# Ledger of designs, part 4: VHH binders against FAS1 domain-containing protein YDR262W

Target 1, 246 residues: FAS1 domain-containing protein YDR262W, of Saccharomyces cerevisiae (q12331)
Amino acid sequence: KNVVNLITFKDSNGKLHKRLAPEEIPPRLHNSQVNSYPLGYKGMRDFSRPAVNLDDILGTQQRKQQEFLAELSPLSLESKLSLVNEVQIFASYVRNDVETYNKVSDPNEDLIIIAPTNRAVSQLTLKPWQFPNNIDKLESDGATEKELDTAIQENISKFVRSHIVVYNDDKNSYKKVSPGCTLLQSIDFTESKKSDSETGGDILLKKEGEVYYVASSRDEKFHAVESIENGSNGVILMVDFTLVGP

## First folded at step 6 (VHH; framework vhh_8k46_1)

Design c43 (from a3 with S105A)
Fold by ESMFold2-Fast, scan of step 6:
Structure c43 (fold): chain B 246 residues (1-246), chain A 121 residues (1-121)
Amino acid sequence: as target 1 above (246 residues)
Amino acid sequence: AVQLQASGGGFVQPGGSLRLSCAASGRTFSRYAMGWFRQAPGKEREFVSAISSSGGSTYYADSVKGRFTISRDNSKNTVYLQMNSLRAEDTATYYCAKDLYGSGAYYFDYWGQGTQVTVSS
């Protein structure tokens, strides 16, 4: 009756892992912190404002235009991330970054989430909590528990925020670099930039035919978007790679 | 990196009890969800129990529910599995596992040789 649903997942090395099914994953680990974070306006989304549209961002027009209608569906990005089995490692990191999780659950945000698959995360030589701060070195150098916890949380936040774009139709939030290709700023980029007027970016998004592609601006190596989930407060692009690594 | 060592196994009669321990090294233990798995000769490794990083949530396989209790002491970097009302079918090598990603996603890996539990008269 209170059965535990486990699923078997195979990583890039062919190793089998067992995990709790999404419905068995416990609530947010930082529930008290999440609940105390001031989200600002928590009311209904302004339904007169159009949802994020990737073709508008790219400057390509959809074959058929559809008016955005105010309604209680689709589900929020929070709900969508919780339901997509293939991105649960990433989704769990999002839940553990209280500020970012509150943006993902905020109906007044418009987000583009570049969500790496479980396979993509498992291919990393260091896990997201282990870089860019070298946790093993900090521990061996005699760092306190508080210093280790801070460094780990900084690593998790940087990883998560490097994969999420806060969409703004302000000209500074994106730049069309070629036909069908746009440079975007992740949350990590916006927090790291020296000036609010900086027009650079760290994520490239393009469309070729019917397929969307994403790349880090650092190497410009494009990877196909495997699936797209539309939420009431943004979109999720599922990819089989990570935008940052060790 | 966290290293895990399971201990506390042994030979016990049906209906008896054992308490397994999983000792971790390193300071990141409190960030991991932890689990217990077992493997009997000639069988696939199976899930036994899991516990969240805070200890606030616990999960059990149907075969052990009501008989086994998982707990943790983050101040001692240790996870425990209290096994009561042991049966012959509980005979296996028991492995402790940590969430590899430290994110609460409950993806598990194994370290070391585990601890052998034998339930026989």
Scores: ipSAE 0.020, ipTM 0.485, lowest interface PAE 7.6, mean pLDDT 76

Design c44 (from a3 with S105D)
Fold by ESMFold2-Fast, scan of step 6:
Structure c44 (fold): chain B 246 residues (1-246), chain A 121 residues (1-121)
Amino acid sequence: as target 1 above (246 residues)
Amino acid sequence: AVQLQASGGGFVQPGGSLRLSCAASGRTFSRYAMGWFRQAPGKEREFVSAISSSGGSTYYADSVKGRFTISRDNSKNTVYLQMNSLRAEDTATYYCAKDLYGSGDYYFDYWGQGTQVTVSS
């Protein structure tokens, strides 16, 4: 390797940034925290399991499982996140949360990833590692480096997990708010809820015509899904906003 | 927030050496990957070198590999670029940058005025 490759991208303010190309970046996973598969094992999706079906969640269209599976990409969500240039900042945070990254890499998971664009993340007044724990205040109050590391990792995990839904094909598991509109639970919501009987949620998904929209349940401000990328173990909905912020 | 100040530039003859320093404010410095970039008059900014948050991984542009060494001292909140065997083509303003998002993927923002290095006889 004689050349270090950089990728150039533009943020929401028009400012140019550079990053190392994905092949240049060292592996992030700590060996004791990776999934239990042997080195080099990638697996294959279990095609007997239901695939993610957004229209089924919304109750707007029933699609036959076998026909829907025929449209799935052979690439995993992990591979898709690595290849979609527009979501690389979010993808980087996913890789930094080992437990969530293991789910994204797992062929036996089915996930809905609401992926904010590079533009959406770059326009945040605080970066995902800086909220909801106030890192600048902890630092000024004399927190140790270990305390800061813990708070930063909690911030990253909350940000990432607030954007990912574990798909369930049980139609009764989703709270339908209105025709074509369903309330979903992010991983962060499911970890924070006090009871398995709680049927609330933190993400709203709706469809009007052929366009999908996503909102935080907190403000109910809908944003159009700009693109949909199908993986073998789920779907990526690309949006130009973040579900949680400072 | 981390603020960066590059220093240590100056005038040197070809074959000479300089060490650049990039001093950071705040206590989160050890969490950022760091990099050096340079820009000569009339040219685009180019990558020079990068170092992981732990210092365990380093990267170099082909034009400087074997001549420049990047290092960091997290206890002093400083990253260094040791420049040996300097050539006229190394004349540029040098900028230090941090991983903008703290994600570990080496996204760089150019921070501060930089420090001028001039290699001439």
Scores: ipSAE 0.187, ipTM 0.598, lowest interface PAE 4.9, mean pLDDT 79

Design c45 (from a3 with S105L)
Fold by ESMFold2-Fast, scan of step 6:
Structure c45 (fold): chain B 246 residues (1-246), chain A 121 residues (1-121)
Amino acid sequence: as target 1 above (246 residues)
Amino acid sequence: AVQLQASGGGFVQPGGSLRLSCAASGRTFSRYAMGWFRQAPGKEREFVSAISSSGGSTYYADSVKGRFTISRDNSKNTVYLQMNSLRAEDTATYYCAKDLYGSGLYYFDYWGQGTQVTVSS
């Protein structure tokens, strides 16, 4: 048998695709733009700053300061993404976007990562690096390697940033839509809509019973959160859909 | 889109050697991680080897480790598989595949007709 792990996915056209598992992917070349923090590192976290609390965002549970440390994992979100088999494709995109990787590996960030499963990503009609910039058209029009790389990197950056929320412990920063339902802002939204009050965000989070649900604000189709992984610098919500698509 | 053409297969006796080539069309070859896969009669397609876009990292299936060497020449838009100490179990159709380095996926797609390798006495 192979000593390397392959992941096989079926796209929306029924075609099978194969890729190396994240642990088999060659490491990124060292560069000065990439932060690198030790596995399990949380010693530089500002403990005066509250950890991510989804129930506090929703207004369904009163948070107590002494309880926040019990919610922290010794592993960073970067480490957790690399270890969760079900989100390996998304994790690989995060790893290949320098600015997003720096946030996910930063012990002083507090992030909510809405991580689409391998199945969810594989069912897209275009891969995340192919939209919204039309890469096939750029290639057919004779774009240079650097022009293609720039457009592809913009696509990847937009995709991963559309799935990450910077946690804010100011309860008034999140727009309440209804009891138990709150509108959140992805990094992509905040970069695009600095002073725009037309909409308060692009991601909906709600809780019913013990189950969390996530939706894009565009279609309001809620999907159950399949699992929650706690990192030292935030949480990962695993979902069976993508918040943005072709 | 980049298109790939595998070549260099043939008949060889056990213990022999072959060098497979995969020629790519398109201007973004140097951005793609490349891989070799094979499919023996009556079996599923299996991974053989992969190489990063820079050539700095290589991966091998356990069954070929120490016998096969993957390499690339980005100036010639070509990836190679040097196959030494060939065995009967290496008999298969060999396919080359690409993925975009920097995408972090190493999604492999099979391009063109594979090249047949037959190892027998």
Scores: ipSAE 0.000, ipTM 0.272, lowest interface PAE 12.6, mean pLDDT 74

Design c46 (from a3 with Y106T)
Fold by ESMFold2-Fast, scan of step 6:
Structure c46 (fold): chain B 246 residues (1-246), chain A 121 residues (1-121)
Amino acid sequence: as target 1 above (246 residues)
Amino acid sequence: AVQLQASGGGFVQPGGSLRLSCAASGRTFSRYAMGWFRQAPGKEREFVSAISSSGGSTYYADSVKGRFTISRDNSKNTVYLQMNSLRAEDTATYYCAKDLYGSGSTYFDYWGQGTQVTVSS
């Protein structure tokens, strides 16, 4: 008789919660409606396309494309997110947004994922599905179940897409704002048309010495990147904060 | 805004069956993955079963596979645990839990005293 291991953790409100230990986590326990893809549906990466290069983005150090491609993992960002225990709450939200999941699993995308840790998400005063649409108020105002589901999905999509940058070197998807510092556009920023200029953005990336830092452009409060995982279709930057909050 | 109420426990003989119900208040129930956990006296709380928000994916602890079936009715804000071929080792207080983050993250939150299941000859 085996006991399934549970991890107890405390959120920002001091409340105790339980999760399955990594070895006990069942696959595909997600809330998104994703159809099965045919074998080979997304093809293979087109290696003629430029790969994500953080040093090139920042102008701090540049490598030749062949040298840089040698560092890419054969695993997709979707696979990499599934393997990083520390970002599993965020990874589960990515799986809840069909369009974003499709980008993250596409070998012909190039993405920068700023992935908040489980700790960072747990420190939020409201869960990602509860903002910016006020779900409790919508429920109190007599919203239908479909209206609530739509508002919740909008909240999740906004949270997820606020943490993902589509890198496209050919389209100048980033703007250098100072030496070693670049302004990036999240998917949420580009979709909301918040900028009258294509050079606007909502995420700041910088490098000091060998350490990368990320900030929201709203407050410019930089946090060190704790780890970097390279996938075949981009990079994951693990951070101890969320780029959007309640 | 979801409160959970587990019910349907009781006394059964080995080999018997029970159906547990977990009724949720509030209107965001369909958003949450749901789980069942149990705790026997002197033992740690253990995972029993989980179901995705749509009901399309179900998961079971090895000790209950083939004997227990989890299901949900989102129109009634209820999750069920059908327990067949009950054994003495299934004796425990059973708790229902919702996925805290509503994302399938397996970070479960649970409320209330649960429902007691006693399997004894």
Scores: ipSAE 0.179, ipTM 0.594, lowest interface PAE 4.7, mean pLDDT 77

Design c47 (from a3 with Y106P)
Fold by ESMFold2-Fast, scan of step 6:
Formats: sequence, structure tokens, C-alpha cells
Structure c47 (fold): chain B 246 residues (1-246), chain A 121 residues (1-121)
Amino acid sequence: as target 1 above (246 residues)
Amino acid sequence: AVQLQASGGGFVQPGGSLRLSCAASGRTFSRYAMGWFRQAPGKEREFVSAISSSGGSTYYADSVKGRFTISRDNSKNTVYLQMNSLRAEDTATYYCAKDLYGSGSPYFDYWGQGTQVTVSS
């Protein structure tokens, strides 16, 4: 008998869910899943599913249940960022911004992290700590070392926060622009005094076929997402591009 | 070309103290921010602390705040990490690193030789 056994249930909001039977779940050697099949009640978290559903925010057809289970990890986004060799420069900036690191470590968050590769960061004409505050000009104007350090930390915070989106934190967290294309709001955008009252966004997420693309106001071009990593509190989209630059 | 030498590690009991030193060989680095990182067996490298080129700004991982103090002596081209109230979880090889590009930046280059710290009863 080679029959896939699916458990079907409705949550407290009336949404229909399907799960593989426990005995048919592929074994995971280092998977510390504690609760894979919550039933019936609002607020129960299913760690066998991604915290963020990209196809849902894009209005595109969702992947099959079996594909989701194969790609999921109970590890948090902070752990996932630390394990992805290609984004270690960005991950190091995240670790040095205490507020952002705490958010990325928070199991109650649902985040989309658009993580630029080491190559993308290294190819910038100015390092992330050098913009948008002009550190060379501040030093030339006689800024103290404490003032320079503050401006540098503000630059780092803006850089990392410009690459992180809070998913479904409020009902206006994203705006569908066209089929398969959605406006997202970075943490930097939503916490800006100029844009906190606006309904816009600073990041575009698009899907064409099986490939995801990201664009920002920086160069107004779509860049392909090279890989996707699911964590327990969100998703990481790896891109060979930075969303903000000099 | 540039070598950073970490030293001062050893065996201590929980609650004990150690002071680590990081000395630059062959060149003064008073312009550079300096940092400490650690790596336990089977785990990834973790940020511990950093100090700006002037010593005016210091940064700490949450797990070490209030227990560790970073300082520098630019006349000796040396950075120190004073570790107090040590815990078993602090057991790791400790590395120092130089940031060519300012203070507060997490992008560190020129890793030095590590020094082993073991905290056990």
C-alpha cells in the first residue's frame, strides 16, 4: 500500500488544512519538531509549515503540502542566518544591531528577510556603515569619535532594517499591485516619521513561473531570488543585490 | 602580512575571571575598530564584543553584557577582554579581529590566532 494518508481539519477561523499522517513524514536527522499537527484551536503553531507564505501574499497558487514539509526547518531566522555562508556579512550587521537582532530571534515574529549575498555587499562603492550619513564629511567637519560612532550605528541600523519586512503584523502589511506582484513595507519604511502614515511600500516582490524576484527604489529593477530558507519565525530570501545603497 | 595574536586563555571554574589580550604584530592599528569573537566545538563563530578606534564606543553581545569589558591601549597596539563571572557556556576558542573600515561595523578582517577558554568545575 503506497497511499499518502492526509489528515484534514478546520481551524477556529474555518480554514481547511491538510497534513501528512505522522508515520509518512520524511525523517529529519537534526529536526527538533515538538508540535507538528495542531488541531482545532486558534493560536496553535504548526512548526511543520513555514511561518510566512509567499504565494499567499502574491495571490498565486500555493505549493502542495508534501513540498512544504520537505523544505521546513524548526530553526529560528537568527540560527538560519548564521548557517547560510553566502550571507555572513549581512548576518554580522544584523548581529550588531541589537534591536533588529532581538526581532530576528523572537519566536513570536513572522518576518521576511531579504538577505543580500556577501558578493552584493562587497560590491557596494561605500560600505553599509558609510551611508546614508556621510561619515567622511562628519569627520572633516570636526565630529567627535562618539558622534561618528553614533552616525555609523545609525547607518548600520538603517541598512539591516531596510531588508526586513514584518509579515501580517497589521492588515495593511502588504498591498497586491498586480497578479503575482505585491508591495511590501520594510521595518525602516514603517518606522520612518515621513512614511508611517502612508499606504505605500518600498519593496516589490514578484513571482514569474517558479522564480521569485525582488525590487526596490534603489535601481527600480527586479533581481532574482537565488534561494529561499524557511525558519520557525519567518523566511529568508537570498538576493545578489542590496535594497539600499549609496 | 598583518598578524593578530590572542592570548590569556586557560582553565577557570564557574564564577572565575580571565583577561584576554590581542596584540598586533609589526604594525600599529590605532585607526581600526577591534573585536572579539568566539567559537565552541561544533558551533558557529559568535560575536562577543567590539571597541571603536578611539575606545569611545563599546559593543557587547547580550549574553556577555555586564560581565565582560573590552578596552584598548593604542600605545601598545593591544586590545583586552576582561571576562568576569564566567559560565560554562563561555567555553570556546576566542579570536580577535580588526575592522579596517571604522567603528561599530560588524565586518571584521585579519583574524588572529585563537586562545582557548575552558570554564568547568
Scores: ipSAE 0.000, ipTM 0.124, lowest interface PAE 18.8, mean pLDDT 71

Design c48 (from a3 with Y106W)
Fold by ESMFold2-Fast, scan of step 6:
Structure c48 (fold): chain B 246 residues (1-246), chain A 121 residues (1-121)
Amino acid sequence: as target 1 above (246 residues)
Amino acid sequence: AVQLQASGGGFVQPGGSLRLSCAASGRTFSRYAMGWFRQAPGKEREFVSAISSSGGSTYYADSVKGRFTISRDNSKNTVYLQMNSLRAEDTATYYCAKDLYGSGSWYFDYWGQGTQVTVSS
């Protein structure tokens, strides 16, 4: 073939955009700043259950889950993110932040990743690297390349970390807002809080019937979780919105 | 808004070489993955080559692999396409594009009028 596969999407203004299909994106190169964990690094794990139990967080009755065979370890969150076509823009931001990428690759983590779809990210009026630091203003004010790069990296880190929760298996650590609804703290929220006694949060998770919903605590506008992918070190909740914006 | 200006096209005989340049405005150029696309008369627009923000990773369509080389100079806000062993089939208008999100997402937004390459005896 004389073409590579591109996927297309339409933004909120009707403009078409193209990117390389996931199969056309090369394998990530491991360098000294990217940790590489061997398969099974966590040792023997109970693979009959998912790494994160959302129903324990919500204080709801667990639906009987099918146990899967423990003969092969499930894929990590890093591998799952790389395989899900619908979240590749978000996945690329995760890969661009070395600290967050190392965390989602860490077999000793248990994470909840709330992954916005390509559509959700494309509908933002500013790209994730452009907020909350105003890059255009910094550039017009004469910021150096180093200053711009630092501000851009801070923006990327804040965006990805605002979509990731560290799971705590002590279910009493979570603030139940109402039946089936719990307030969660993103990594970004925990980094900004003044002490461990801070009991707030920035993400709402709820369950109605069999469907999970997510909202930013800022506006409490719930969006259905479109799909759930279990990995060896956490869970990915795919949503068609972003938890933070310009 | 970032503007991209492609240049370096022209007339060349089969087996010849050309180097295309794409100059970008702004100082955030080093954050964008960049790509080259082409459109020949009567054909669909096709991918040619792409380069990561650091220049550490490069990608080529099978039809140009081994003949074309993409490179970039972040100090000059420029991406280049070195085209060797040109064939009649390489005749097209060449467009440069930046990664829409500047993060290596490989979403490309076409920008500018392109530069015409004609390979003919």
Scores: ipSAE 0.022, ipTM 0.508, lowest interface PAE 7.9, mean pLDDT 77

Design c49 (from a3 with Y106E)
Fold by ESMFold2-Fast, scan of step 6:
Structure c49 (fold): chain B 246 residues (1-246), chain A 121 residues (1-121)
Amino acid sequence: as target 1 above (246 residues)
Amino acid sequence: AVQLQASGGGFVQPGGSLRLSCAASGRTFSRYAMGWFRQAPGKEREFVSAISSSGGSTYYADSVKGRFTISRDNSKNTVYLQMNSLRAEDTATYYCAKDLYGSGSEYFDYWGQGTQVTVSS
């Protein structure tokens, strides 16, 4: 058997897509430093520092900090994203935005990543690199390669940044909209706002019973979190939808 | 949208060489990882080779390592597959494919009718 493994999935239009197995994917960064064993290396997370706690954000049943720290993985969010087959399209976009990639690899960050599944991304009528800048129109109008590259990179950065929240352990920094439901600000929302006093947000997080739900604040259509992966520098919430689209 | 046209196939004897070309239309060619796939009659399509957008990284199926070389010329919007030491088992229709989602997603979509390579004495 001399074939490289291909992963097959079907998009919302019934079209089949093939991808190379993870070990055959060209590296985005030649010298990307992701350590499989972060314990004992310089720059490792300070585990005495507060960790991401979703229940603290929501004001629901709170875990003691020591109990919560026991749940932390030694693997970074970047390592965790690389290992979760179901979010590899999203993970590939993260790797193509150097600022975002550096954050998910940084042991001093605390992030909540709302990671859309491969199925969720494939259901989009335009790919993440095609909006909000209209790449097909720019290409047909004779835009230069540099102009297209810039517009595509802006689209990718906006897409990934719209799915990542920087955690704050000050519970008062989060706007509670109802018991068990809190409004969060993505990196994209935070970077686009006019002042530090601007309130609001673009992501809703809630808990009903033991199940977490996420929605875009634009439509308030909640989707159950399918799985949660803890990393050393944050948490990944896997969902079956995208927070932004065409 | 980028369109792909594969060419350069033909009939060759075992031990011979062929160079396949895949010409791309459009302005975003340099953003895509590119790959070659092949399919023999009655068999599933199999991966042959891939090249990163910059050309800095290349990947090969074990069956072709050391015999095939993938390369690209972004100034000509073309990816190439140099096939040396050809064997009967290399007989197939060869397809070029681009990264379906662009920008390093590494998902490939098969494009066009491909180019037939027949290795026979």
Scores: ipSAE 0.005, ipTM 0.306, lowest interface PAE 10.3, mean pLDDT 75

Design c50 (from a3 with G104D Y106R)
Fold by ESMFold2-Fast, scan of step 6:
Order: structure tokens, then sequence, then C-alpha cells
Structure c50 (fold): chain B 246 residues (1-246), chain A 121 residues (1-121)
């Protein structure tokens, strides 16, 4: 007698939902190319050092290298997102955005992924595929299936890309707002800016003591980072809120 | 919102076959992963099978693997569960569910009444 494990959770409207446990999801959806390297990849990365150093961009205290090495993983961000139970809804949207998924699986990238928890996504009044394009209105206005699919993909892409930062190891490229606080640009921000010289950003990252905090630049409401997962091509910061919403 | 209507249940002898259908309303059906769940009297609801939004990936509970086949027809807004080699243990009310968050989030919601399957000699 085999029973597939289901996780039950309650959304913001009090409704119960069920989901397959991560260990019940086939390896195909957790696809990592462990035995291959992308064309043009120039050898293996130095996995003795993290791909992203948050303290360098914040100008804060550096942890001792030996202590930090114990937290490093050879697994890609793709693999890490697939294995972290708490962010599987977000991870599913990342897989649906082909261009972003390719970045997340690319060993030549260095990414900061601010990953909202399943709880955070479930608390949204509209699902990520429903905003900012109003899908119900487009359907009532007589949009074709292809037009609806395009609008839905734009919504998913914007949601996903609003939570991912391409890391720059030049610490002077980041706008420091205050000591220990810096302004970051999501991929969505960089795609929407009018020129390569445009400054600003949409994500605030800060450190107080040993705790990292993230906020949308829109409202500056900081939320503590609940956990940090290091991958071979970046870092995942797990948060209990979304950077964009309806 | 997508509404789901399950049908195709009935009485069948052990070793028999049934095909369940789940008809969905709305134009966004192809964006949802779909699943089948079942609940026997006095037991918890259990997962049976799921199919990705594209139809490229299928998933089965170990108890039904090799006997049941899930499929979808996006042109008809319908998901199917072909049940072969039915056993007394398959007796349950079967519910179809859609993925709450769209493309392959694996959070399922179920709507409306299920369809009863009874396997008995």
Amino acid sequence: as target 1 above (246 residues)
Amino acid sequence: AVQLQASGGGFVQPGGSLRLSCAASGRTFSRYAMGWFRQAPGKEREFVSAISSSGGSTYYADSVKGRFTISRDNSKNTVYLQMNSLRAEDTATYYCAKDLYGSDSRYFDYWGQGTQVTVSS
C-alpha cells in the first residue's frame, strides 16, 4: 500500500489546498544536468568560495572564510530551488519562464534569488499569472487563446524576474542607501529601464547584526530573510513576502 | 474561474476497466496542471495521478502505476483517467482537481462533486 504524501495548507481566504510533497515530484521536474557542461563553459567553478558575497555589496562584516565554506553546495540554484520545500510554488513559476530558468541553471551566472515562501504566495489576492495583465478582462474582451497565453506568460515572467538579481562583484556598482543597506536591480527592473545608464532599483537589502532583511523599494517594509541557501551559481534568500503583488 | 465536472464512474467487476472524464470550463484550461484524487469511506483522500499543463509529464501513485493512465485533450478542455485491471481497493469517490497557481505548481484545488467508482464481484 503506497500513499503519496500531500502537504495541506490554508490560503488567505481560509481555503484548504493540497500539494505533492517534493520527494513525490519526479526527478524530471527537478532536472539538473549533473553530468554535462554548457558549450563554452571554461572548466569547473571554484566551489570553495560562494558565487555571491552579500557582505561585499553591503559593505558589512565578512564571515570567516573557513566557517562559510561549510555552508557551500556544489548544487546549482536550479537544483536548490527544486529541493527547498518552502519555495516550490515560486520554483514552479521559475521553471515556466524559459529564459530565466536557463539563467538559474547556467553555471556561468551569479544570481541572487529572493524566493517567496509558499505561504507568501498563497497570501496574494491574485495568483502570479493573473497580474499585472488582467486575464479575466482580456478573456471577456474576446482575446484569443494565444493572446491569453502571451499575457499570462508576461505576468509569470514579470513576477519571477522581479525576484531575481544578477550579481555584480564590483561593489561600487551598487547604490548604498545607508550603512549596511543597498539598492538592487531585479532583472525586471533592468528590462524596463530606458537606458544602460539609468540608476535606481526596486529591491532593498540590508543587514542588522547577523540578520539579512529585504524590502521592496516601493514601500520600504523590511522582512527578515528566513534562510539562505548557497548554490554553485548564486544564492537563494527565502522570505515570507512577495516583492510585487496585485 | 475554471469549473470542473467529473463523470464516468460506475459499478465494475474486478479486473474490469473504466474511463473517468473531467470537463473544465473557460479558456485557460491549458495553463493548469490537472490531477485525480480519491477517497474511500472512512479513509483520507489520497493522490491518484497528475498531468502537467503541457501534458509532457505524468505522475502516478505507486498503488495505480502501470494500471491507470492520465491524459488530457486541451481542445476539449478535458482530462481523463483510464483505469485498467481494477481492484476492490480502487473503490472510492474520484475527484478531479486543477493546479491552483497555474503551470505545474503542484498545489491542487478541487471543485464540485466527484464520481463514484465501485469495484465488486
Scores: ipSAE 0.067, ipTM 0.516, lowest interface PAE 6.4, mean pLDDT 77

Design c51 (from a3 with Y107W)
Fold by ESMFold2-Fast, scan of step 6:
Structure c51 (fold): chain B 246 residues (1-246), chain A 121 residues (1-121)
Amino acid sequence: as target 1 above (246 residues)
Amino acid sequence: AVQLQASGGGFVQPGGSLRLSCAASGRTFSRYAMGWFRQAPGKEREFVSAISSSGGSTYYADSVKGRFTISRDNSKNTVYLQMNSLRAEDTATYYCAKDLYGSGSYWFDYWGQGTQVTVSS
């Protein structure tokens, strides 16, 4: 009954890998004292706050059924990320960024998480902790252990935060570009203070028929959203690509 | 690139003890969760134990819980498996594995020939 459960997956090169099942993995926080926050019980969602609604973002009529399903599924995005086998590599990176993990577990946040699949992350030529800071070069140039740790954590934070949107904030995190297409601001974009009028965001979301599509604003190459998981504090859009890469 | 080399296996009597070591090359060792797996002849590879990058969390298969202890020394780039109260069913080749992506994903990759443990009277 208390046996540790492993799952097996095959990467894009055909190699088999084993991992602890999601239910076996405790929450993990970054070791930085500056970035360490107490993770207390946040209570229940305030249902007077607006739930994430993708059709509202895109300027179409609200989907009341989607709002109802979110209210019936009180599991947080933290719980949902832990249960979705296909995004566990990404979920593990989220758990290691303290500030982002606190947002994902907060019932008073409303987040859109664009979650790359295990396959999408596995196809990267460098792992998320290896870019954009060049860790191999820093190591060969004689960087200290602390300098390497800082650069690695910056890489992880940038990767994670580039995939998460705060749905409603005082800065109005979305801008309509064309009918059915909206430009969104990731947490990484907002932290970088990019206030250029040509760069009102870094993520494109559109809908054609009943299918949602996501692209990086850098290349505008749209990929279909494979599945949507509703949590009490937002939604997870599963995609087979990464919004940032080496 | 990180290379892993397991060592410390050998012959031991039932009830005896062995300490296995897994030495890693490179500087990023402290970023990886580490694990131990074993495979007996004619059986599937099975999980034995895992340890988080900081050493703050440890995991054990039920068959070894209370008898085996996993630990790590990040200053020496080494993970250890202390095996006490050894039984005949612990006879296997033991492999060490690192987290494939780092950052506590617990997706394990392993390599090398491992280290053979034989518990015999």
Scores: ipSAE 0.011, ipTM 0.446, lowest interface PAE 9.1, mean pLDDT 76

Design c52 (from a3 with Y107F)
Fold by ESMFold2-Fast, scan of step 6:
Structure c52 (fold): chain B 246 residues (1-246), chain A 121 residues (1-121)
Amino acid sequence: as target 1 above (246 residues)
Amino acid sequence: AVQLQASGGGFVQPGGSLRLSCAASGRTFSRYAMGWFRQAPGKEREFVSAISSSGGSTYYADSVKGRFTISRDNSKNTVYLQMNSLRAEDTATYYCAKDLYGSGSYFFDYWGQGTQVTVSS
């Protein structure tokens, strides 16, 4: 029986919306630059490179006895994003950015994804495709549909890349602000910096008790991480806010 | 705000055909996934069909698959629903909707004015 499945979600104003279920949403068609890796594939990972560990990043880890190995998730971050119902709007934007989607699908990357909930995205006064380029103004000024599409794609890419951190084992890329608090660099920050020697950042991560918190470095307003999903190539931190807005 | 105008409804006998049109505002139409929904008297709004921004992917409710065809013309900012082999059960007000988030999320919120389709002998 082939039936198109819809899910219902309620926005911040109480209005009901209909959406295709995640499995019904098409993969990116005719994009020859999209990488495809086997689900949960671990054979191509450089095992000499350390996996993402939030407590190691924060300096809060107590080492366990060597006899017990940490549990590893077989699913990639791309697979995990597609399965988390609460972040599907963000996940759809990730699929629209080819370069970022290729990183999320790459078993040789190690990523920290700060994934805003559907609620967080729905609360924005402008949607991610509408800022920072002012699409309404560009249209009013006589921009062509191709020019509008380019500006929209740039908006989506900036939004997505502002929420993803590429982990590396160079500890100088992660500035310790205080015990239990570390400054991280998003992909957008890394692409926007003027020189490779810049060691600042745009995302703050901290831990208090058993709860992780995330903030934009711009305002330092911390929000609790609601859930954590481990993938084979990184971690997803689900938050009820966005790191960038209009 | 984006305005949607649905049109093309009317009265038709079982086995007949109708073509519905949904004209969108001039803003970035090619970026939106579009959908058709219908609501019969005393029932909730039901999904009918959806089309991706490029037109490369289409989706249909099981009850209309093989009878209805969704298409779009981005140069005219219009989406169409070709309805063939109409049945009494297809009687409803038909609404077009735009993807709320513009990126192919297929969350539908911008409803056009409905167009009534009545299939009766």
Scores: ipSAE 0.061, ipTM 0.506, lowest interface PAE 6.9, mean pLDDT 77

